# Designs tried in a protein design chat: VH-VL binders against Diadenylate cyclase (dacZ). Part 40

Target 1, 269 residues: Diadenylate cyclase (dacZ), of Haloferax volcanii (d4gzm5)
Amino acid sequence: MAALSELLGDLVADVDGLFLFTPSSSHYEQFAETDVPTVVIAPENTVEAETFVELPLQFQNVKDRIRFGVEGAMEQSIVEAGDTIACNVGTFGGDPDSLVRVRVEENMRSGIYDLFANSRADPGVIRDVFEVAIELGKKGQKGEPVGALFIVGDAGKVMNKSRPLSYNPFEKSHVYVGDPIVNVMLKEFSRLDGAFVISDSGKIVSAYRYLEPSAEGVDIPKGLGARHMAGGAITRDTNATAIVLSESDGLVRAFKGGKMILEIDPEAY
Below, E stands for the ipSAE of ESMFold2; O stands for the ipSAE of OpenDDE; V2 stands for 0.75 times the mean of E and O plus 0.25 times the DockQ between their complexes.

## First folded at step 19 (VH-VL; framework fv_satralizumab)

Design T94 (from T88 with light chain N31D; at its last look DockQ between E and O 0.41; V2 from the best seeds 0.64)
Fold by ESMFold2, look of step 19:
Structure T94 (fold): chain C 269 residues (1-269), chain A 120 residues (1-120), chain B 107 residues (1-107)
Amino acid sequence: as target 1 above (269 residues)
Amino acid sequence: QVQLQESGPGLVKPSETLSLTCAVSGYSISSGYYWSWVRQPPGEGLEWIGFIYRSGSKRYNPSLRGRVTISRDNSKNTLYLQMNSLRAEDTAVYYCARLWGDFEYYFDYWGEGTLVTVSS
Amino acid sequence: DIQMTQSPSSLSASVGDSVTITCQASQDISDYLNWYQQKPGKAPELLIYYASNLETGVPSRFSGSGSGTDFTFTISSLEAEDAATYYCQQYDNLPFTFGQGTKVEIE
């Protein structure tokens, strides 16, 4: 009987590298003797692979896992634009059993890996805020389109660079994003003006913060409104991430360092 | 009285796995703070290894990613470090430390440190 | 990685002297800087956080200042117990990084 590694070797012989996502030790060992450069992408390097890229968060979405793995490998100079790689991923649990061929492109250096892998904010907090924004984009509030502006991280500096629009209902609370009850509160308060400020650990520091919009030194697509300009500007001036839901087009966008790094259509997500 | 106490092997061989334990007393490891490992090669400066958030999420120094795992056991009030594929350059005093984080980040309580020598 | 460069690497001073240690970051880190003291054979101890805030119980002869890339740590009247190595540490972004240290000797 032909070993799985022999069959996969034939299918990937013309690629510049093989990315194994969260392989078991036995799965990894099947490729240890191949001539194809092999990279392990996982939360931990339990197989002790020679070449390893950290997956800083357990993503259910295969696209996100592949995106993180490729950008992480580019950051570490394991691959470069123009390379073709085979990504071996699992879709049903257990060892990786699906294969996706990917051509590495320079525009894959988006900053998304750096955002989740190297930023000070808890990657789970960033994900949890994205999930709230995506859910709002899919459903709205009571079936109506909504906009929202969430500023995640560097909360002390963000508070200093903003001003209140109204009483802060979170002033004396110690509540955190990711709690289902808190997520409901965030969705309800998103119907009102202003930004939410969320700390590195996910503490809801404030609602109703005014952030000055600016296009100066902000890489923002044409036609986006004040929330996007405010989010872009604050990330130019702080270490925070801005997550913006547009009322008009329903898309969720993220900004870091004054640059848009992610755009998600909640309906397609 | 908050106290951190490291324990583990003092001498290990190259390519082996290091396992260190940090026993925390006088404060709950699950309450309000983060927990970190920092090392110091003899006669040299300090190198941050990583920390574990209140949530259980983990961050590692990129220079050590792929070789280190930080974990905790809330029921035993204990922090752990595992480091694989040891090299002579991993010879250091290893500290566990309590990390305040959120707005500011600082290490306010440290263990006594444990020397780990990597030698054949 | 944000590199932290301390100056001087060592110094000797007499009790009562004012000593100054500088720390330079390779990029703007705002005020996100801490100072630690490490006596021989002991773990580091936090003295100053957020560039200038004294930790509880730290004597007022210790002070910190600066912002951006240039930071200064001062002992205004050196005491014998201040013989130690001093480290700056940035927390603007990961990885957290320390300066190489400044050894302060008394004599």
Scores: ipSAE 0.639, ipTM 0.817, lowest interface PAE 1.6, mean pLDDT 86
Fold by OpenDDE, look of step 19:
Structure T94 (fold): chain C 269 residues (1-269), chain A 120 residues (1-120), chain B 107 residues (1-107)
Amino acid sequence: as target 1 above (269 residues)
Amino acid sequence: QVQLQESGPGLVKPSETLSLTCAVSGYSISSGYYWSWVRQPPGEGLEWIGFIYRSGSKRYNPSLRGRVTISRDNSKNTLYLQMNSLRAEDTAVYYCARLWGDFEYYFDYWGEGTLVTVSS
Amino acid sequence: DIQMTQSPSSLSASVGDSVTITCQASQDISDYLNWYQQKPGKAPELLIYYASNLETGVPSRFSGSGSGTDFTFTISSLEAEDAATYYCQQYDNLPFTFGQGTKVEIE
């Protein structure tokens, strides 16, 4: 027991902060008054923490979750490069069951936080679209894999840099992503070619859009298909975020500023 | 008709926290639009402080990030601004405004503003 | 941040004159620009949105034009009540930023 206590002691020795990932109220209260600043990282601040970093997605990968939290904390000037933090996180779901010592490095600025925090579009909308894409990736349509391209934000410019491939079923509708019925519609329409255009507020502006910007010079990984190229290109030329579900590998990817920022495996989500 | 009315302490000491309230009438803040705070130092231009999205997420001016919190109470149809660690340069008229957020972002309704002076 | 530069900082004109104010963005903001009027001791009021659209209830003597980096605001026939400070505002990207303002005085 002494040795184990020592091990725990080593993990928390000389830390500059404690990060609690999705703590319960009781858990937060227990650790709110530590000798180091406590930061809560969660989808919502249900525990009314003094210092809070929003976690817009449920990252199954603990490393990614921690990185996002740390990056958010860096952006909020809660921590800086060189700091050492203790991260209390749930690795297997449920209550926190792990303690990870992390030295904050400048390279932890991966851009994931920027994807949600610095976009003109509502981060909730981006999240909602991700959820649709992830669900679509998991289930497919009628048991078959499907690809999809969602362009979120800066809808005015996106529309001007695209053309219709077919009739827009949303032309006279005022429906928003995140609505369960609308989400079903999006999934059904994903079988057809073209991109969905979604406004900053989550309004479905159009389906079946062909994105016209040139893919020349777009920084996307080799081997990715036309949807990725289109998503990269449009985000290079606009302030939109592109979310791509790949039919071939089943992964969900996000593009911003012409670059791939995030990759998610729906099966691991 | 949509109306916004700011209220605050008028005078705040340096390093203290500012708390402002914006009462909205004629429109439910939960029904749509974004809601924003803008300030104007005496004799100077306008500075956007931040706004709250429909989803409840917030955006802040990076120049003020870390010091500002915007919140709302739907039941009271009221917006709030909290700003920590006030400085003399934070002296300004503070406006709450309704913000159209979709294809366009413009402030179509403004409060009358409330002057906040930071002084010892 | 996107910087908005207005010109001139101030001007004086007579009733009936045409007045033009310019706003330049530090980068291409397409047509994501608004114009506001602020009278002394009052809150700003929206006049033009999306570069050239007149807000409801605003007199037709007010107009806006431009795209990219260069924008113009025009009062075709100045009235005494138009004495105010005018501001441009971009919303291409966060943070939203305003021009420094143009004070219009009536001779």
Scores: ipSAE 0.796, ipTM 0.920, lowest interface PAE 0.7, mean pLDDT 93
ESMFold2 (binder alone), look of step 19: mean pLDDT 92; pTM 0.939

Design T95 (from T88 with heavy chain S57N; at its last look DockQ between E and O 0.66; V2 from the best seeds 0.73)
Fold by ESMFold2, look of step 19:
Structure T95 (fold): chain C 269 residues (1-269), chain A 120 residues (1-120), chain B 107 residues (1-107)
Amino acid sequence: as target 1 above (269 residues)
Amino acid sequence: QVQLQESGPGLVKPSETLSLTCAVSGYSISSGYYWSWVRQPPGEGLEWIGFIYRSGNKRYNPSLRGRVTISRDNSKNTLYLQMNSLRAEDTAVYYCARLWGDFEYYFDYWGEGTLVTVSS
Amino acid sequence: DIQMTQSPSSLSASVGDSVTITCQASQDISNYLNWYQQKPGKAPELLIYYASNLETGVPSRFSGSGSGTDFTFTISSLEAEDAATYYCQQYDNLPFTFGQGTKVEIE
């Protein structure tokens, strides 16, 4: 009957592009002669696709993969706001098994792709700190809401733009985010006083830092508290990412380059 | 006494895949440093290709994304570069290098380099 | 991408002369700048990191200064063995980029 690529073309005839997430060679070849512009989104271009968007970190959450791939494509001018695309993603092991239709919107230029694709910090470290902050947002300490401020990356510059509030419990340690024991320590040491500073490789450099950034040119939503202001400001002055857990609304926010780029409700994550 | 030594085919054809090996001695490739590839076309400047973090995650120069893969084999203490769809402009001396990375980033040990010529 | 522009592209000087090479970044890179020396037929070697820090074992006649966008590299008293090409390299952000190089010859 009809070739697989021709049949799929009929199913998505009104889309401006077809995004294939981590396809096998055989899966990709099914679409090689389709009229629909085809883009491969994967950690490596193993299928040697003509149009390719890199995923520098392998996300398990399908929604995150789609958002990341779409923003990456927008950055490379493969798609524009107003385009409709079909995203072929996998939810089980193996080739992509699901289709999601997405209308590309300008607000998808959040900065999330740049955060993971273009920062010097190991993208796995950024993810690991996010997970710690989300866990704190869900549980708190003894059922009480908590705030926390994590500064990830560019630790040398961040340390130079800060001062200690108290003794650094990590001064002589050699511990890294992502280790289960270290993550427990981070949660236990999360207090209202100051920031954690975490290096590009995930080393816990310090706790209890008072950030001293310049405030000029910081563009954050009005009504956010001191942690958000300090986090936003330090990310303009450095190449760091700030991950902020708000005590008042329980949301986890990320800042890069002086701008808020992500807001997550831990209860919905 | 860290030593790095590149090896590979030397002469390859356009559209083929380049595979280079970097043998590391005097230091464990799985220890605290990152490992990188850098190339230099004959008579020209240096171009960073990419590196592999301690974690195993990788970074690539955007100009080469989609064509390059860096990997390592800890049991052989070896770093690898694969580059697909070769072109004449990929002719260069290819170096592997040890990269100090975290606070500062710098290449403190380099291999001797291996010339790869891409021609018909 | 952060572009690094070196000046001059080449120079010729006598043993004992002071030589200066400049490197300009297309944006503020704070102090995230390294200098390498490459002798003919050899791999580059690190001389200076973080704009001004001398690598272990590097002679004190080599120095670096600057921050932001403008950086200088100086050889205070040129030796015959300093004939080489010198490269600056930024590490403020990815991709890491090098200047086009400055060839130093001994006359």
Scores: ipSAE 0.703, ipTM 0.847, lowest interface PAE 1.1, mean pLDDT 86
Fold by OpenDDE, look of step 19:
Structure T95 (fold): chain C 269 residues (1-269), chain A 120 residues (1-120), chain B 107 residues (1-107)
Amino acid sequence: as target 1 above (269 residues)
Amino acid sequence: QVQLQESGPGLVKPSETLSLTCAVSGYSISSGYYWSWVRQPPGEGLEWIGFIYRSGNKRYNPSLRGRVTISRDNSKNTLYLQMNSLRAEDTAVYYCARLWGDFEYYFDYWGEGTLVTVSS
Amino acid sequence: DIQMTQSPSSLSASVGDSVTITCQASQDISNYLNWYQQKPGKAPELLIYYASNLETGVPSRFSGSGSGTDFTFTISSLEAEDAATYYCQQYDNLPFTFGQGTKVEIE
């Protein structure tokens, strides 16, 4: 027991803050008066915490949840690089059952928090589109790799900065990404050229859109193709988020503000 | 016809928590649209507080993000606003409003508003 | 945040007059601008959305124009019932922001 106490002591020694992830009221009250600042990280501030960081998405992976919360805290200047925090988190759902010591680093400012939390579109919609892209990346279509471009949010402006390549199968329809049937449709239509345009609320506005903004001056990594350039360019000129599946390397990438923010390997997801 | 009705305490002490409710009738809050809170200090302009997406996700004014929680109860067709650590500057008429959230974002239906005074 | 600046802050005009209010955005917001009317002791009411679209049920004497950074709201023939404060509101980016308002008084 002494050894275990020592281990726990080591985890919380010289921390600059305590992060409570989705605590109950009773749990918060128990740890609200610590010698270090306490931060609540949750979908909602139900415990009336003084310092609060919102989690707009549900993360299954504890590491991702912690990273997102820490980045959010950094964005709010609650913590900075060099700080050490203790994170109390639920690993298996329910009550917090884990304590993780984290050294805050500058590289934790990945932009992922901004991608979801500060996007015009519903963060859930962005998530749903990512899931479609990832699934498409894993399975392809009929066993063949496919590329796809999804423009999420600011649909009005995106539509004005694009032209149709073909008939829009979603015209006058009111279907939303995240619906299993709709997701199948999206995957099927991904075989054709052009971008999907998705509204802030997740409505499929259009398929087969040619994005017209110039790619000149867009700074994307070398070797990336036309879809990436188009995604970068449109996000430079709009408040949309672009999600690109590469046919060549099978990776999923996200663009915002004209910059690549995220890269995911569907096979590792 | 869509109707919104705010309710809450007219007086709140500094540092206390404000809880407001918005009863919606004539439309199910789970069926569509976004739902928002806007406030207006006496004799001043309008400040957007936040809204809740169809999915249940929320967006807040960064100036208030750390202190504000918007939620809803679909079974009661009611919208809620919670604001912590109230200050004198939080004195305002608080409105709930339906927000068209897709291509456009405009507030097409408003409640009558409820005055909240923060005073000792 | 995007700042919205209205001009003038207040004006007085007679019934039948044409009234013009301007709203300037601190950055290009395309056509993502709405206009509201607020009468004393009442909630705001939507008049114009997407810079120039008249809300259903709103009289045709109300109109909006503009794009980018400069917008105009016009009442072609002022009526006594138009005494109110008018606000522009941008939704190009979050947070949504309003102009400071223009109070219209009837002489």
Scores: ipSAE 0.795, ipTM 0.920, lowest interface PAE 0.7, mean pLDDT 93
ESMFold2 (binder alone), look of step 19: mean pLDDT 92; pTM 0.938

Design T96 (from T88 with heavy chain S30T; at its last look DockQ between E and O 0.66; V2 from the best seeds 0.70)
Fold by OpenDDE, look of step 19:
Structure T96 (fold): chain C 269 residues (1-269), chain A 120 residues (1-120), chain B 107 residues (1-107)
Amino acid sequence: as target 1 above (269 residues)
Amino acid sequence: QVQLQESGPGLVKPSETLSLTCAVSGYSITSGYYWSWVRQPPGEGLEWIGFIYRSGSKRYNPSLRGRVTISRDNSKNTLYLQMNSLRAEDTAVYYCARLWGDFEYYFDYWGEGTLVTVSS
Amino acid sequence: DIQMTQSPSSLSASVGDSVTITCQASQDISNYLNWYQQKPGKAPELLIYYASNLETGVPSRFSGSGSGTDFTFTISSLEAEDAATYYCQQYDNLPFTFGQGTKVEIE
């Protein structure tokens, strides 16, 4: 027990803050009066915490949950690079069962928090589109790699800054991303050229859209293709989020404000 | 016909927590649209508080984010607003409203509002 | 935040008159603007959405125009029942923001 206590002691030694992820009221009360600032990170501030960071999404991955929370805290100037925090989190659901020591680094400002928390579109919709893109990246279509471009949010402006390449199969449909049947449809239609336009609420507005904004001046990493350029350009000129699956390298990327914010390897996801 | 009805304590003391409910009838809150809270101080303009997405995610006015929680009970078809650490300036008529959030964001149905006075 | 400035703050007009209210946004909001009517002791009611679209059931004497930063709301022929405060509201970006309102009185 002595050795275990030492281990725990080492874990919480010289921390600058305590982050409680989705604590119960009783749990919060128990740890609210620590020698270090306590921050509650949760979907809702049900415990009436003084310092609170909102989780707009329910992350299944504990690492992602912690990263998001830390980034949110950084954005609110609750913590800064160089700080060390103790994160109390539930790994298997339910009561907190884990304590993670994290040193806050500047590179934790990935933009992911902003991508979800400050998007025009429903963060859940962005998540759902990512899942479609990732799955498509893993499996391809009929065993062949495929590229895809999804423009999520600010659909009115996006539509005005684009033209149809072909008949829109969704023109009179009221279908939403996240629906298993709809997701299958999206994957099937991804074989064709053009962008998908998805509303803030997740409604599939259009397929086969050619995005018209100029790519001039868009800051996109070298080697990325036309889909990335289009995604960057449209997000520069609108409040939309672009999610791009690359046919060539199989990676999923997100653009916002004309910049690449996120890169995911579907095989590692 | 869609109807919204706010209910609350009417009077709240400073530093206390406000809890409001909005009963929705004529439409299921899970069937679509967003659901929002808007407030109006007496004799003043309108201030958006926040809304809840279809997915259950929330957006809040940054001016209130630290103090506000919006939630819903699907089984009761009811919306909730919780606001902590009330101040005198939080005195207002509080409205719940249905928010159309596809291409446009407009409030098409409103409750009658409930007056909340913050006073010692 | 996007600021919405309405003009005038108040006006008085006679039945049958044409009334014009303007709303200016602090930045380009495209057509993402709505107009509401609020009568005393009542909740706001949507009149115009997306700058110029008339809400279902709203009389045709109400209209909206404009894009970018400058918007106009017009009552072509004022009726006694139109005495109210009118608000513009932008939804180009969060947070949603309203104009300060224009009180319309009937002489």
Scores: ipSAE 0.786, ipTM 0.912, lowest interface PAE 0.7, mean pLDDT 93
Fold by ESMFold2, look of step 19:
Structure T96 (fold): chain C 269 residues (1-269), chain A 120 residues (1-120), chain B 107 residues (1-107)
Amino acid sequence: as target 1 above (269 residues)
Amino acid sequence: QVQLQESGPGLVKPSETLSLTCAVSGYSITSGYYWSWVRQPPGEGLEWIGFIYRSGSKRYNPSLRGRVTISRDNSKNTLYLQMNSLRAEDTAVYYCARLWGDFEYYFDYWGEGTLVTVSS
Amino acid sequence: DIQMTQSPSSLSASVGDSVTITCQASQDISNYLNWYQQKPGKAPELLIYYASNLETGVPSRFSGSGSGTDFTFTISSLEAEDAATYYCQQYDNLPFTFGQGTKVEIE
């Protein structure tokens, strides 16, 4: 009977590249002699692959892992729009067990790779805040739509470029995003005005911040509201990431460097 | 007082794997600081290799990404550096350092360093 | 990557002289700059963080200033023990990067 590597090679012979997500050494070695360019997508390059894209988070969602891997490969000029890629990925946790064929398109340059791979903030913190925003977008607060503005990272500079709208309930606390109790507090406080400021390590530095930078000259899609304007402006002037939940359209958006880099419908996520 | 001490092989061959250990005393590596590796080729400047967050997440210099792994053993209060596919340009003094991080980032305590020579 | 360029690469001065070292960043890094001293055969030691804040126990003859892209490190009255190589280091973005160093020698 044919070896697994021969069967996989035959099945993917017409693709421009083969992406192996977190492969074992033996699995990787089965493709060493293929004519198809092979890329390893993993947290660490333990197999010593010639071509490697770092995956800094363990995304549970297979689509997010594939999005991240493809965008990372595009940023490194490993693939380009128009290419067809076979992605070998695990759907039941841990081990690669599936193939997904993906046609690379230019609109896949979403910014998700840069946000998680190159941010100074702990990538797990960014993920945790994003999950809070998505959950709030799905459920609302007390069943009603809400808006929210979370500023993640570079908290010292963000605090210096903002002013309080009210007393900071986190003034002397040492609580971190990702704790279920803290996440409940974030959702409860999101009904009120102002921004949350969260440090690189996930510490809740403040609530109720008015962000002072002017949105003049930031590249923000037309029709977005004040939270989006403030988030865009602060990320232009700091190394922070802004995660914005819109009250009116229910979408969660991320800004970095004064530009919108991600837009997600919580109900589809 | 916080003390850091590197140890490992002094001489390694090209294409081999480097393994370094950093023993930390006077402070728990799981507390509020981050832990980093920095290297310095003989007679040259400093290059940041990477660090491990308090959470266990890791960051690597893009120039070394794919070749390095930073890890820790919390029970031994010890940090590790593994570097694959060694090249002559990897010859350097390797330091482990404690990194204050969050608002400001700076290396406040350094080990004595260990020289690693990569030659055939 | 943010490139950090120091000037001069080396200098010689007498005890009591005022010494100035500059560091230029390839982009605006606000005040996210540190200065380290490295004596021969020793690990670097932090002197200044956040452009101008002296680390605990650092003598007052050391100072730093600047913001944005241009930074200055000054030793107001050079002591014999100050013979060392000095490095600036930015922490605005990853990767963290160092200047190439300035060697200070005592005449």
Scores: ipSAE 0.643, ipTM 0.822, lowest interface PAE 1.5, mean pLDDT 86
ESMFold2 (binder alone), look of step 19: mean pLDDT 91; pTM 0.935

